# VHH binders against DNA repair protein RAD51 homolog 3 (RAD51C), part 7

Target 1, 363 residues: DNA repair protein RAD51 homolog 3 (RAD51C), of Arabidopsis thaliana (Mouse-ear cress) (q8gxf0)
Amino acid sequence: MISFGRRKSPAIEETSLATSVMEAWRLPLSPSIRGKLISAGYTCLSSIASVSSSDLARDANITEEEAFEILKLANQSCCNGSRSLINGAKNAWDMLHEEESLPRITTSCSDLDNILGGGISCRDVTEIGGVPGIGKTQIGIQLSVNVQIPRECGGLGGKAIYIDTEGSFMVERALQIAEACVEDMEEYTGYMHKHFQANQVQMKPEDILENIFYFRVCSYTEQIALVNHLEKFISENKDVKVVIVDSITFHFRQDYDDLAQRTRVLSEMALKFMKLAKKFSLAVVLLNQVTTKFSEGSFQLALALGDSWSHSCTNRVILYWNGDERYAYIDKSPSLPSASASYTVTSRGLRNSSSSSKRVKMM
Key: E = the ipSAE of ESMFold2; O = the ipSAE of OpenDDE; V2 = 0.75 times the mean of E and O plus 0.25 times the DockQ between their complexes.

## First folded at step 1 (VHH)

Design b20 (framework vhh_enristomig)
Fold by ESMFold2-Fast, scan of step 1:
Structure b20 (fold): chain B 363 residues (1-363), chain A 126 residues (1-126)
Amino acid sequence: as target 1 above (363 residues)
Amino acid sequence: EVQLLESGGGEVQPGGSLRLSCAASGFTFSSYAISWYRQAPGKQREWVSTITSGGSTNYAESVKGRFTISRDNAKNTLYLQMSSLRAEDTAVYYCARGSPFKTAEELYQEGYFDYWGQGTLVTVKP
C-alpha cells in the first residue's frame, strides 16, 4: 500500500553532523558556557568526561566549580551500566519527581490534559479505548500534530509515526488540524514576542504533514513486520516522539483457533512498544475499539481484547458518551488518579466543551 | 496551589551585583516559561527577562549584558543574576508564570499570565 516517508538522505546526514556537536548541546548549560566548551573543542560527552575539572576549566576558560558541574552532568548523561545495576531500586520521592518531569504531549483540550497530568506522557504506552465514532482517530491525528509544537512553545519539537490499520486517517482532516495548530502557534509566539521578547517560531501546515510518517497496514502479518522494523526506523529518525497505532486490534478481531496465541502475539507487540517508548523516550498511543460483553447476567463495557491485554499497557483511557457529550476516563494508570473530563471535536481539532463561550455579535 | 515566592532583594551600591531567586511550587516548573518583571516607584511595570521551558532566554534592551536569567528545574527555582547595577534598576522585582502552550481560544479566555509572585525590593543607592 501507499505510505508516506520523510526525506531520508538529508536526515541521515543531519544526524551524522549532529552527533559530534549534539552531545555537548544535550547538557543543560548556559549559552555562554556551552559556547566556551565548543570553542575549546569539547563537542562530545566522551571528550568532556575524559578530562579533569581543572583541565576543563583552563581549556574552556570557566571556573573549576562550573567545570565540575559540567563533568557531573556529562557523567549522568553517559550510560553507566555498573551504576544502573547497583542503583536499580528507586525511592518513592525520586519516582514522583521523575513522573512530574516526564515530557507530555498536549491534546489541545486542557480539561483532558489536566486528568492526564499535562498530556500524553513520553516513555509510556497509553491505550485509548472507545466505541466507533467517539473520536479515537481525532485524538490520534491531534497528537501527531501537537508532538511537533516546538520546545520554545512548551512542546516536544518531535515528529510522529502514524500506523493506520483501518484506513481511518484522512489527510484533509490532518491538514485542517495542522492549519489550526499553526494559527494557535502564531498567536502564542506573537504574544510572547510582544510581551516577553521571545523568539518567534514559524511553521507551515505542509511541514507538519511532512513530519508525520504514515504507514498503511492491511494485515496482521504486515502489522507484526512493521512493529519489528520500528526500532531500526526510529534509530534512523531519532526525532520521532510519538507512535500512534489506529487501531491496534482491527486485524486481530477475527476468529482464532487458539485464542491464547492471539493474546500472546498482541502482548508481545505491546511489550515491544513499551521497550521503544523507554529506549527512545517517546510516547506510544494504542487506539482500540470498545465492545459490550454479556457477563453473568449483566452487560459490561470491555476493550476488544479483554482484561489480559490491559496489563500490557502503562495507561488506559476510556472514551465514552454521556448523553450528547464526549468524555474521557482514566481507567488504569500507575501515576494518575481515576478521573473524567469532557472534550469536544471541532473544525480546529480537540477543544474543551466550554470553548464556545466567545462573544456573539448579532447583525 | 500555584505559588511563586521571590527573594534576594536588598540595598546595593551602583556597579554592584545581586542575585534574585523565585521559588515555585504547585505546578510542573520545567514545563513553563517564567519571567522577571520590575516596577520602579511611580512608573509602569516593565518586562526584564524570560526563560522558556526549553531554556531559551530573552532580555529587555536596558538589561542586556548585565543580567542573566537561569533556572534549576531540580530545585523548582528561577534566578536573576544582576551585575553592573544602576540607580534606574531600583524597583520591586516580580516573578511571573507565562501560560503553557494553549489554543488561541483558551489564551484569550484564561489570559496569557497565570500567576505572579509578591515581589522583592531592589534598591541601588550610592
Scores: ipSAE 0.284, ipTM 0.510, lowest interface PAE 2.6, mean pLDDT 76

Design b22 (framework vhh_vobarilizumab_d1)
Fold by ESMFold2-Fast, scan of step 1:
Parts: sequence; C-alpha cells; structure tokens
Structure b22 (fold): chain B 363 residues (1-363), chain A 124 residues (1-124)
Amino acid sequence: as target 1 above (363 residues)
Amino acid sequence: EVQLVESGGGLVQPGGSLRLSCAASGFTFSSYAMAWYRQAPGKGRELVAGISSGGSTSYADSVKGRFTISRDNAKNTLYLQMNSLRPEDTAVYYCAKGLKTPEELYKSGDFDYWGQGTLVTVSS
C-alpha cells in the first residue's frame, strides 16, 4: 500500500488548485470584492476576462464601475508583461516593481538606508561625493562587508571588488567592521533560531576579508586597464555583487593636461561601469572628492570632475557636515526623492546617530 | 503609512485547505522578514511561520509539512498555504512585518502586528 506523507504534498505553485482557483487571488482587489468574485464562481482570469461588465456586476453583486475596473485588471494580467513590452520598452508599473524588487546593500545606518530606498541599489551606478574626512572610504569598506551578509540575514550573499587609487584602504579597519558585522549577524540568527527555530549562520571575519577582491591602482593608465578587464574578471567571479572605486578622480585631478580628453575618458569608464551593473546585476559605487557650500538654502558643489560627469551616474549622494554631524543628501536619482539623513562613523562602522539604535545590555 | 491587509480566511472542514494572503504597502517589502502569527480562542499569540527577505523559511512544529509560507516581492504579497487543516488550527491569523537589519533586534524583541487578521475556522 502506498501512503503519501504530509512532507510530500505539492507546493502551492505546483498544484492545479493553486493554478486555477488561486488565479483570482493575484488580482490587486480588496478582500471584500475578491470574496464576492470567488463566491460568484469567477476564480480564473480567463472566466473573468471573457464576461461583460454588466454580467460580472450582477453575478458578483458589485457596481458596474467596480466590474469594469476588475475587467481592466484581469485583461492586464492575461496579457503577459513580456507581451506588453515593445522594442525593449517597459510599462511604468513593471518598472516601479522591478526597482522595488532590486537587491539593495545596507549601509548599517537605517536612516541612510531609508532615504536610499533600502540601501545601495544593484544594477545602478551610485556616485558618493564628499570632502576629505567625511567618511567616503568608510562607506566603501562598509558596503564591501555588507554585500556579503547571507540571504538568510537579509543580504545578497555576494562578494566585493575594491579598487583603491589613493591607498586609503586599511585592512585593519575592514577587519574591525567585519568583526562587528559577524556579531550583528550572530544576534540576528540567534533571534531567528529562538523565534523561528532556524539554523544559525556561521561566518568568520577572516572569511569576509577573503571575499573582498582588492586592487591597488597607482596611475590613471592602470585604472583604465583594470576597468577594461573587469567584465572578464566578473564573468569568472559571478558572485561579485558590488564594485567600489575609491576614488574615481584621484589620478585624473590637477595633472591631466587635456581636460576635454579627461572628461571623455571618465565618461567612457562610467559607461563601462553602467554596462557591468546592468549585465551582472551588481552595484557600482564611485567615490568622488567634492567641496560643499551651503548658500541661500541650496547646495553649491565644486566637483573634481565638473557638472558634465553627473549625467554618467544613476544616483548621486552628497556627504556633508552640518555642524559636528555627518549628513548624506540624495542630490540626483531617477527613483529617489531628495532627502537627507544623518549618519555616524563608529568603531563598528556606519551607524545611526539616533539613541534608539543603541544596544541594551541586560544583567 | 504601513498597511498589512490579510485575506483568505473562512470556514473549512477538517482535512481541507485555505490560502491566506497579506497585501503589504507603505514600506520596501523585499527588505523585511515577514511572518504569520495566530491567536486561538482563549490562548496567546503564537508564531506559525517566518520567511526572511532572501526567502529562507521556518515553521512551528505543529504546522511543519502542512503549511507553506511564500512571498512575491514584485507584488508585495505574503502567502500562507494551509493544507490538511485540523480543528486546533482554528484561530485569527495575523501578518507581521519583521526585521530589516540585524540592528533592528535592539528596537523590538518581536514582530509588529499591523493588520486586523483573518479568521480561520476548522469545523464540520
């Protein structure tokens, strides 16, 4: 006699019941309207799409306006998203949902993450500009660690490429931030084990350091050569999910004789970074030196690369001092509103300036 | 701003199935762990199932092998497929928003309940 245990039951996505009966549950309808629709026998998109608005309104005991809206939604769902796309174009709803579902790398500062829409976006090139000492390198190191947070802890489970033009990368600081990250992950997995009986993730700070591919670049010629080689490197190391360039401008400031050629070369590099971000679904973060001035309620920027460079990046974040406090401002983004958030640089890396984020030690 | 709207509850006979849905809005759904809780008559709230932002799942021993938690990040929707329902599964089921980052552990020791729940009654 053959007996099927509970563990051998099909998953919802594999059942004919889930396919046929649950089809109407995928429509963005109120529970009340959805319940009336299902009670009237309209459980499949094809049964809904083929009926008139008057018949649907009568059968489900809803208004003709509600029935017409339901028919619009059902017809949109019956037309696959791919079928509505022409010549690579996307509808705005699909674009919004793609952006909402894009993987994001936490900065370990939730206030900063909030203005970023959850963190640094993959498939984007994000420029982070600021004065010396504001924390650009700290953010770069933090992201190189945080991209590695496992999917079980809400991260990407990826690896990092760190391109260092100034020698600003300190391995001891990366270790310090990695140690803090491991402690924070142990707290999270302990919580999940206690409340969800989930397995705890084991990761060592040394493993985090081994998963950062560090490249020291001593000239603009080396920088161009490395950028040209990155596509091949990443195709061989597909677990890379962030590329940090610290800084993008160092070898191109002051000593570059042809300013027009400089702008073309940098813009060409930015386009290559955009291609990498799109092709491999990874984040590119370009750190840039700027001088900030706040006048008449507005920021004035003296960028090392000038205004024409700004069109080469998806997002621009400006780091600035407000008195003794560090702030980040969303200067340019197609998807993020202009907003500011405070952050602090601690022994544990980037953190909120808010006292509510402090650890509480119980005796 | 944060809205969680549960649906799919109802009356079902022992051995039957129900699928619960939770429509989420007002936050970046894909960045948060999500959970289903239930509260039976005369009992406290208990965790039923949890799912991380990366899709890792965990279940209470009483529902393992019978219930399946899943999420659709593109649709901002959390699901609970309930099979082989028993009278002891009778409860109000709540969708809960959880943690975004490891540091959120220091803000709250539990998941926040945001909806009014959906009633599941298993009886003949």
Scores: ipSAE 0.000, ipTM 0.213, lowest interface PAE 17.3, mean pLDDT 73

Design b23 (framework vhh_7aqx_2)
Fold by ESMFold2-Fast, scan of step 1:
Structure b23 (fold): chain B 363 residues (1-363), chain A 125 residues (1-125)
Amino acid sequence: as target 1 above (363 residues)
Amino acid sequence: QVQLQESGGGLVQAGGSLRLSCTTSGFTFSDYAFSWFRQAPGEEREFVGAISGSGGSTDYADSVKGRFTISRDNAKNTFYLQMNSLKTEDTAVYYCAATMKTAWELYDSGRYDYWGQGTQVTVSS
């Protein structure tokens, strides 16, 4: 029912073809590379600047390094060097890579952010597993709000997709967290305006709620159909910077009897999410219910689908109780060491009692 | 039109067991999450345990975890609280509650649409 998987080559619609062709011909490229770029439909600077180096390399049949050089030239032409005060060739190339790499999404808990390398990573799929009541949905809602923090306040300035399989999303809680976020932003931007003459950011909690695309999914069939449609939806809503799935496994636990087929389908969905994360430079967060058990003289935390599932995601975070305190543990990551951090859930959202959370984080 | 009715309360010796039942009518049982709350004399109402609308997720207060089990029977429009290894501190009026809310809201007594009248559980030393 949802059309997805349409073959996409960049067929960029232009209001002035002559002007767009002149823009591409203006770039100081070799004739062969310029010809390949134009033949692939990349005729204007805005079409080039909005595409990843990997997509450009594939579409124009050039190397990824050649694509990065083209993006560097297009970015310099588009921004006229005024947004980046980079004077050296090495620094300009580093700046291009930095612009391709989005900042991380804060959880509003600094101790948790620290073990995550600064927050939830874009271009990655992060699984967050935990028992009922540990705060998975709280983290999902928090990230849906925090992805929207403007760049002026150290955020991504993005929008969120929230896919809800259990009916766990509470709009009243999202509003409460949005209100706290707006208050923290107003305090920070007021300080910056008063002392540094910076512009103030104006956002309403209602605006934050409007920027969360909520999908209620009532069966595994609907879940598969929605996941297959996400590439088209995100291409039409390119300001989405996080996709939350709460929970990834719920309908597959109750509606799916073939364990092997279930694991295969879920792994295929995780791979599709990874492809979306890389293509659109966004974060994918998969919330998953886990069980705890005492096994062979040690306490073990087991995910509902077991070890084979854990290899389908980039990062795996396990939430657990240590006495009456909530903790998060980095179980698997290619770039993060294993570490634990405590967090709390407050009326204002996720917080850390040891952190100063009165101000929005500026990165 | 909606009714929740508790049964199974009573007097029990410490270390004993009781099973509470909550029979419901007037709504589509499968659409609701269910919880048990309790209120001891002079205390505020506290969360005891919850079961999600699908029946796949349960959660408990730390004070009862490992001793109490919540379950539901969709065919009978009834849900249960199995209480084992009862302590004198478990003495309270137990209330069953129903809501279409999930996750965070299950711990908040103010988020429940329907309530039973309560059933007394007394645990003697």
Scores: ipSAE 0.000, ipTM 0.117, lowest interface PAE 20.2, mean pLDDT 73

Design b24 (framework vhh_lunsekimig_d3; at its last look DockQ between E and O 0.01; V2 from the best seeds 0.00; counts 0 for: pae E 10.0 > 2, placed apart)
Fold by ESMFold2, look of step 2:
Structure b24 (fold): chain B 363 residues (1-363), chain A 121 residues (1-121)
Amino acid sequence: as target 1 above (363 residues)
Amino acid sequence: EVQLVESGGGVVQPGGSLRLSCAASGFTFSSYALYWYRQAAGIERELIASISSGGSTNYVDSVKGRFTISRDNSENTMYLQMNSLRAEDTGLYYCARPVTTAYEMLGYDYWGQGTLVTVSS
């Protein structure tokens, strides 16, 4: 409730309904007739095509001649009315519902979760680029903890894989973040037990660390080998719901023996991660470096990558300093609007910035 | 709780053979690589053999051709067949599962208690 999980948004359900209304909009109807059909509840072709002209005229407050012409247009627009057509429409609707209910992993910063549509999305590859010191590893650790929040508390009850290329993962910090997560869950479950006779969830920080599979990778050849092994590993550990790579490009920035090969290898890795995310319905988070210089109105990736990389990363988030405050910006996404949110890194992990609610001179 | 229990050690003459066993419990045995280590008196433990989850084996030079590591996933047991034993093979033999989680980085390595092998005339 506070920073853990969110209820399914009513806006998401309304968006699905709006898609159905869009189908009816394709008919060559006057705006007034469209309004009457929508007001009467006729929002898709199948609804319109399934009633008589008399019923449509009565329900939509239109003439029978108008209703007859609408039904003629709708029938001309309908494919074969066989069970195959109905089965096809059912499958498309089922796929929309599955996409709209896709699980998300909270960042523990509600403002950041909001611009992410509720958190880091499963089945997606999200690239998180940031300048040094901005909190990339902190976000990676936070997600590795938060994916484990039980379903009873609004989480996924999953496990994490953390791939560490430069030794940035500090287990003492992960324990600290896990301790804060457990404390938050105990406060919530203690309240629910006291007031609603709900069973308490008993989870220890050590259990959280047990469920983070850690891989230290010391060269680009080890990185390639590990990525090729991940499909087998995850097949044997299907509770994994997040894979963090910190950082995807580190071992490739110091090796200059073939620029074209470097770009090809990184793009192939991104494709493999996209396949893993889709196959296992898990989130992949690729942490990456951006330059410290602000140019051309934005920060640039430290290692420029081509169109293949861009097609393999579903979302890109850029972390940056705005004065003394940390900000995240949605740079690229097929489903998320461009937006910014501030965040802070505390002893308890990632949290809302004080300035997001009120202007604050200092933290 | 992860447990590894070694057995099969004893006293043997040079040139003799022993088979060590490592009984495992508390984890999905078939999913993990497993290791044999050896510790002679006053020396740090050394890795001598490994076997992957898929059965691929690796050995240090000093035991290649004399020792054979194997596993039986139906019995949750790993073995070390030691042939042509030498006096320098004397020591405590440990089986181990590699560290694979952040919890294990806090120092919770999974080792057996060891089984003593003594090679003497």
Scores: ipSAE 0.005, ipTM 0.320, lowest interface PAE 10.0, mean pLDDT 74
Fold by OpenDDE, look of step 2:
Structure b24 (fold): chain B 363 residues (1-363), chain A 121 residues (1-121)
Amino acid sequence: as target 1 above (363 residues)
Amino acid sequence: EVQLVESGGGVVQPGGSLRLSCAASGFTFSSYALYWYRQAAGIERELIASISSGGSTNYVDSVKGRFTISRDNSENTMYLQMNSLRAEDTGLYYCARPVTTAYEMLGYDYWGQGTLVTVSS
């Protein structure tokens, strides 16, 4: 008499829909106000935080004062998610959501953005390595411009620090990229104005250049000194959202006789950048000269400064040539799979390669 | 592959409410602006609402004060809360994503199949 054990039917994970509704429920609101918000379609904190007090008041049929208080609470709850990072008390789920919600800087190349998870992430250190001429400096300049894209246009509305160690920064190139960016924004805002009567963002290329804090570094000593000064500088310039170092290892290749000391100093520097990225919610981009060796189906980044530096970076991107085409490869990331994308360097900055533009408008 | 799937359409009486959803997959949802279009019978498709990656919203005058666009990045879903619906709101509603960047408006690459909203007495 073989007792056929009743296989308990797996409890259907009804839990996921309940959790997003639960965020708005976490606000210390009266049941009446909560009900009105839900009825108005405001079920998540992000949806609440993105609306004006006047619009929220109208939509939920509440007073503007109530709406303002709700927005304040929602914003505090969204910001308190950032404070919990410091206290180590974040659960894994919250961490996942936080990572997904991190603002990102577009490269203006959608294919590259896609493999980056939407662009260069804030609060992370991203190393971009490649051979000379592959376009590292171009990417750095592009990011210095793109970080300034207004929030209304889907950007961060931030400023940039550009640390130039090699004298490779070309202001004329920055201007070209800025001009192209402004044109793109004008087209966008023009379209939005046409359809929504939205305000036009008036940004000038000159304004973009003014928002790039340029530092020329001529020795490893100067580089160390500057990195040590960055915390103070950024604290005084809170609008900074990206720090670019071009390149991180240049002065350490020529001027350091002690390899062990060099490794230590660079490791410490990496830690400082990680701390800065987290503390100020910045993107840190470290450009590096690397020899790309393709071995056994993988790109081995022979970092000029050894493997110790690479362990300190959150993300590692390798730029390489495939014939006459430029490619980026995600070599290392805690959150992104390894992938490759092509990119092109144009007079307007970084763009998709022409082969990718034939994407048929699927109407 | 980028996919957009609209849902929540149906028949509603004038003055009623509907909530549309657009489930997105195949891309980093939080990094892109998203748009709602609608198309009435015999009329060209029109943009009615937009939400940026940062959460900034815009509305056409005809829906302003009645419709609310929102997004949940954790669920990769965009919403359109429609209140005080009118007969003129009848149409096929589409979710759309821009091709390359949040501020490129020249071409939308991806559309859903749409969801039908009928406002009839």
Scores: ipSAE 0.222, ipTM 0.675, lowest interface PAE 1.6, mean pLDDT 83
Fold by ESMFold2-Fast, scan of step 1:
Structure b24 (fold): chain B 363 residues (1-363), chain A 121 residues (1-121)
Amino acid sequence: as target 1 above (363 residues)
Amino acid sequence: EVQLVESGGGVVQPGGSLRLSCAASGFTFSSYALYWYRQAAGIERELIASISSGGSTNYVDSVKGRFTISRDNSENTMYLQMNSLRAEDTGLYYCARPVTTAYEMLGYDYWGQGTLVTVSS
């Protein structure tokens, strides 16, 4: 129905990860600048990534400085398959940007990514707490797949470590999410090849599963031993960009008799995870089995690991039910404001819900 | 090519014993930790025992005191001695070398065909 300028929007499939990454509406731009880009026909990130700053400024009637900033944002979110086409603009863009953005892993839910500052941050430890069935394991599996999105498609091109303490990881589910990711990547790279002569990236769902290092941990002693081994393992597998622990507390709640020793060991593990995150520039995601309680305008966790533990994590995200809808809330972060976002769990993984979320400050 | 071949499974009565073997080829056996996994019908594969290159062992709580993992580096073979077998021990037993990936949980790459253990009276 609608055409914009010289560029055409690609066909948008609901729940497509590639389409989500390519949407210009997802860029954190002023409404005025975004309106000018869309009016000029730059409706997807690939359209922006393929053009020089001078051409973008001319076509959208914006300053060359504004064009450089837009290209930098698009380059952070869009496929590097067109790197050669924007080489000169990319170098100038890097010279203009004084503050570097941290690499982030998309959740495949743009509303959730927005409250996270673009996704799960590398070099940080993020705790995700919630009741059984809310989707903690779904998010863990999703991140294990999404960390692998190639740099050509705007991702990190990394591998995952998944530490499973309860047997909650279902490989058939991971395969299903991997298949969806591959389909989305094929759509995106096919578009880039057709319109911009970019190289196509081929990856199979089995390759994605091969790049998830899976550790089943059946006791607290195994958990301690594995955590102590992780630095050596990651030094030998430097392409690991996420470590997921599902769940961090299970064996310490059920098998650990000495409560004082338990607290000390958990704190030591938290410090080791933080050191790994900083040393290897990777994300650590700690899934925590908790009951969320809403009281006096605040969420309260029925089980807390104490002050030392909570201060050892960079970010804390609480997952909760609001009626039959799933929500995520930024409970604690040095850099992120308090905010809530709805999400849904589909056959293709985590996606936006049909309802819109607004920033909500919980006290 | 990495190859692992399990053997020694069979049918036993509750309280009985079985000794499983895992014959390995295609890698430097003595340099790797090795694992025994168990899979019951409709249940995900579970790591039940491990042995390091140095001989240090680890077990899940449900098999501690009943199962013993060992290795013979001269024969490139790992063993699992199973005593006091219970109905819950029924399943396919797989051996694996480190490190495991999610792909290996599909029954591919560095896994044998498994050996069936049935505990019934």
Scores: ipSAE 0.290, ipTM 0.586, lowest interface PAE 2.3, mean pLDDT 75
ESMFold2 (binder alone), look of step 2: mean pLDDT 79; pTM 0.781

Design c01 (framework vhh_vobarilizumab_d1)
Fold by ESMFold2-Fast, scan of step 1:
Formats: structure tokens, sequence, C-alpha cells
Structure c01 (fold): chain B 363 residues (1-363), chain A 119 residues (1-119)
């Protein structure tokens, strides 16, 4: 009996294969282009650098201009990578392009992915704030599934840690989203196999559920203890590529009465998450509640934490209702402009909003 | 923002022809593979035709020889020329960017365009 999701090949058992796959998928490319290269068999820098731009464009189903830029990046990475890692010096323009080209996790909502620069960034801490019921937990579950999309399909091929403080995680919902993901992957890999002779990749929904490490946290003390343990856990489980905290503030709202100390502890915790994100090249997603404050006869929406918290997170996304439609807004990012995108929550997970709202946006 | 708007659907007699259009915006159209899908009432969605960024085309067996996918990169527009239409071609037709790149898994922009083949 053959296990679906594993290819039989002598090359798969070589230590050098893991290194070469890591080289190619870490090039600063969009997930789409990266997936096409890897699906076409270009998994290491030497295999990319040894072909012409026209051959690469044909094999990977990309433009010759894109192929030329890929070859340029591959050659530059081969010659200068070690030097940049040793001294740590880089210019601001290179920093911007590095940010835009980091591996990203799709939300399964293309409109949301576009305002995020292609999805949730690895090596970053992203805060997602919103009112109860807006879909924060839905996004957390979606990302825990989507981080597992194979490298051949433009994903990270990683595993997820889900830290649940409220008991909001529903395993039946995770299964439903995993089933939809498997169906979509089967259709894509069937197309790539039939038309481009690419290798098929197979996954099962139960495998996706097994690859989510779920931690239920019942107090702020347990939350602090778990966060302190995460570095050791991830060092022993290096295939983890996303950490979701749902929600970061729940126990600190309920069980913590010193507001100044609360802000300091949460900021220290976020700094620890940022260090984990950088050290292990993974995404950290912190889900947070938005509350309303009254001042000078006006109401304003505010996150449950003070402004000093914002310096501890790379990106901030605010989820809000516009009538009966759900929207996301880029509030803070070093590389992304302020922008809004609509999304919807379906039986299959996050998707683009209704077509009628999109037609209004064009006008 | 990525936006795809389908048009050109309608009622047509068996043996007739229709040309579908998809107007694209918010991305570098020339750099992406594009595809047409359809979904008939009570059935799952199926791939009809695909076109690479380089112009290579592929078709479902049910439409080979009858349908032609093409693109105009200067106008950011994808086309599907449908000839010798049959009642079983009745479906809502959707255009899609970059058939499962891992970033945009099977989300269709707009309502699609309805094609009805009936006498």
Amino acid sequence: as target 1 above (363 residues)
Amino acid sequence: EVQLVESGGGLVQPGGSLRLSCAASGFTFSSYAMAWYRQAPGKGRELVAGISSGGSTSYADSVKGRFTISRDNAKNTLYLQMNSLRPEDTAVYYCARDYWSGTYPFDYWGQGTLVTVSS
C-alpha cells in the first residue's frame, strides 16, 4: 500500500536534498513563481543557474523576463549570501525587497493576500485585531492549515502551533477547512501533472490535523510558561512555520488588574515571539480584541493594549464590519501601504467577498 | 487589488458561438498563467482551458477543437472563443489567475458569466 503524500525516489533519502530544496524555496520570489520553479524540478541554486532564461521560462511556465531576474537572483545569492549573513549590513532598498519576497502564507482570500503583499509574512510578528465575531479565530485556523501547503504548490510545507486561550478552536471546523484544502490541492496537482508533467503531491485531511500542535492555555501564568518553552519546542520541531496565539490578551483582560505591568509583560512576550520568528524563519500571528473608548464626546476603537505594544509587532491588521461585510485594514507595516480588503467566511474557509461589492469598488 | 471581471455570456442555440472576455486589473497580467473554469447546476467546477504566460494552451477533452483560449497582454484581457456549442456546455464560466499558485487557491473574481445553450 502506498502512502499518499510521499514520492518514492532515491534522491528523497539524501541529506543533500533537504539542503537544495531549502535553497530554492528561500529565493526572494512570489509564492506563485516559487511554486512553479519547484514543481518544474528547480529545487537548488545550481539547477537554476545552469539553465538559460528561455529554457527556464518554458519549463516553469513564466515569462523570459521573470526567468532572467530569477537567474540574476540565483547567481547573486550563490556569490554573496555568506558575506551578508556574516556582517549583517544591507541597504534600505534591499531590505524593502527582502520583505516583499519573504515566504508568505496564503489566507485563501486573494484580496486579503494582495494587501498583505502575498499573504502572512514569515520572520515577522503580525497582530490581527478585531471585535468578537469578526473572524479572528477563522483566520487563525485557516493559516494553521495553509502553512502546510507543499512547496511544490508555492506553500511552506510546514506545521502549525495553535495556542488557544479562550477555547475558541473547533476541531470540526479545522477538519472542514483541511478537507477543502486537500480538494483544491488535488485539482491543482492534477492540472500540473497532466499539462506540465510535474510530479503529483497528495495529502489527507487527517494528516493536516496531525500537523497542528494544539495548546490549551487556561491562565496568564500558563501562557507565560508556554511562551518561555516555545524556543526549545520549536528547536525540537523545526518544521513548525507558524505560531498562532488566540487570543494574546484574553487572560490579561480577565485575570490582570495592574494595567502598566500588564502592558510590560505583553510587550516582553511579543518581543520573545519576534525573536522566535527571526531565529526559526516562521510567522507569528497574534489575535487581539478591539474595544471602544469614549473621549471628548466621541467613541474610538482601540486595541486592548497601549501604544507601546505596537513597537513589539511588525505588522498590524484591523478587522472591522462595514455594514454586514467583513473588511481588513493594514494599520501598521514597514513595507505595506495602508489598504483595505473585503473577505468572507464560507464552509470552505476564508474566501473573497461577494461579486456585488467588487463591482461597486471598480466605480 | 487583484480584480477579474467576466463578460460575454448569454443564451445561444446549439451549434452557435460565443466569445467570453475577462478584464484583469491590479497585477502584472503578462506574468501570470490564466484559466477558464465552469460550473453547471448541481455539478462541481471543472477546468475548461488554460494559457501560460508564454502562450502555451491546454484544454479539457470535452472542449478540444471547439474552444480557443487567448490573451491580449496590452489590454489585460483573457478570452474564450466557444464554437459548436452544445447543451452540456451550459454553465457559469469563471476566469482565474494562476491555477493554484498556493497563494490564490481557486477564488474567482466577480459573479462569473452565465452561458445557456438551448433551443
Scores: ipSAE 0.000, ipTM 0.243, lowest interface PAE 11.2, mean pLDDT 74

Design c02 (framework vhh_enristomig)
Fold by ESMFold2-Fast, scan of step 1:
Structure c02 (fold): chain B 363 residues (1-363), chain A 120 residues (1-120)
Amino acid sequence: as target 1 above (363 residues)
Amino acid sequence: EVQLLESGGGEVQPGGSLRLSCAASGFTFSDYYISWYRQAPGKQREWVSTIYSGGSTNYAESVKGRFTISRDNAKNTLYLQMSSLRAEDTAVYYCAREPYYGSWYEFDYWGQGTLVTVKP
């Protein structure tokens, strides 16, 4: 029987076994191919990389061409830590697979994750815009918790920087979401222990709160100073894998009368965040308080920051109300199609709406 | 959207049999591990059985030899054949799509459940 409750005496299995199992789940494969590999017993990267394409094709009941591509991806995943000996000399295929091998931060809402390509991307800057009360801060807190999900559970195993300009961060809410995250991890690792003999991870909600570096910023001057200091801070705290700014524009709306100067400063700040994201392979999430206007088949943000801002933000997500339901829309992205997904804010954090999941009604 | 819909529950005498069904839609059914879970009044939800994409099966010790899980990929349907039912088998039975990617948010893909009551 699988126990989904907290355990006082966790399993004493080898940790490396759980890590090895999780490696196979992270390969950028279709669910069909991944399912065939797992059902054939190929649950860890080493078991995949050690066989020939012919043997893999036979065992997993896939084509030899599919097996060759899987082995190629598995070998690239083993070797992707080694950068090119020649700086800037990468071919497009290596660039694609480098991006595909990077883990993404789940929002705990699978419908939202699906339109994001699996979650919030590392090495990119994602802007999330929406009206007050739509859940921007909820998403920010959720991501600062979820970045810490261990690699054994499909996460980054990282830490968070949370930059708060409005005083919207509620530590009690962060604790509530951390508690739910710990419960979800115990449920998941209980399943992995039962079916794959994987080690069970132990985390406390207190540990999650300790791994969020919180900065309260009360002026645009402090915000600029902090952003300029982040490269040094992250160099000294290399486990940081997400930087959340809540909100990016708040002090610039209050203190700036020169709109052209404001746009320039914000664009320069966004470029600094992009450089940090690329240098440290982390996600930057910029929360922006805007009003949305649907016109000519697209949403318009209240604060139009021009081409420099657009080029500084890799992805733009717009949060909006559709009746009583919360929705997210992919407004701009070089890699994601325009799509919408519903989400809900619960006592446990972000979750799928009732139309895609029945769990909330059952519990 | 992913949907799972259980049916076949009802009242049965001890030693009796029941067959539960779960109709799946919104995903490629044949690619996923699909499980049965149950929740008795006042108890935690517990795992009952899993059928793998390749057709292999696994069972909780309490139901082994009495329950049989099966799937019909052409009909996108999961079954649980229950025999030699006992009072302790009384529970709401749920089917669930198991995660591939190691993300626990996939545990949110549950059906509404179907009630099984074993009464003398």
Scores: ipSAE 0.005, ipTM 0.221, lowest interface PAE 10.0, mean pLDDT 74

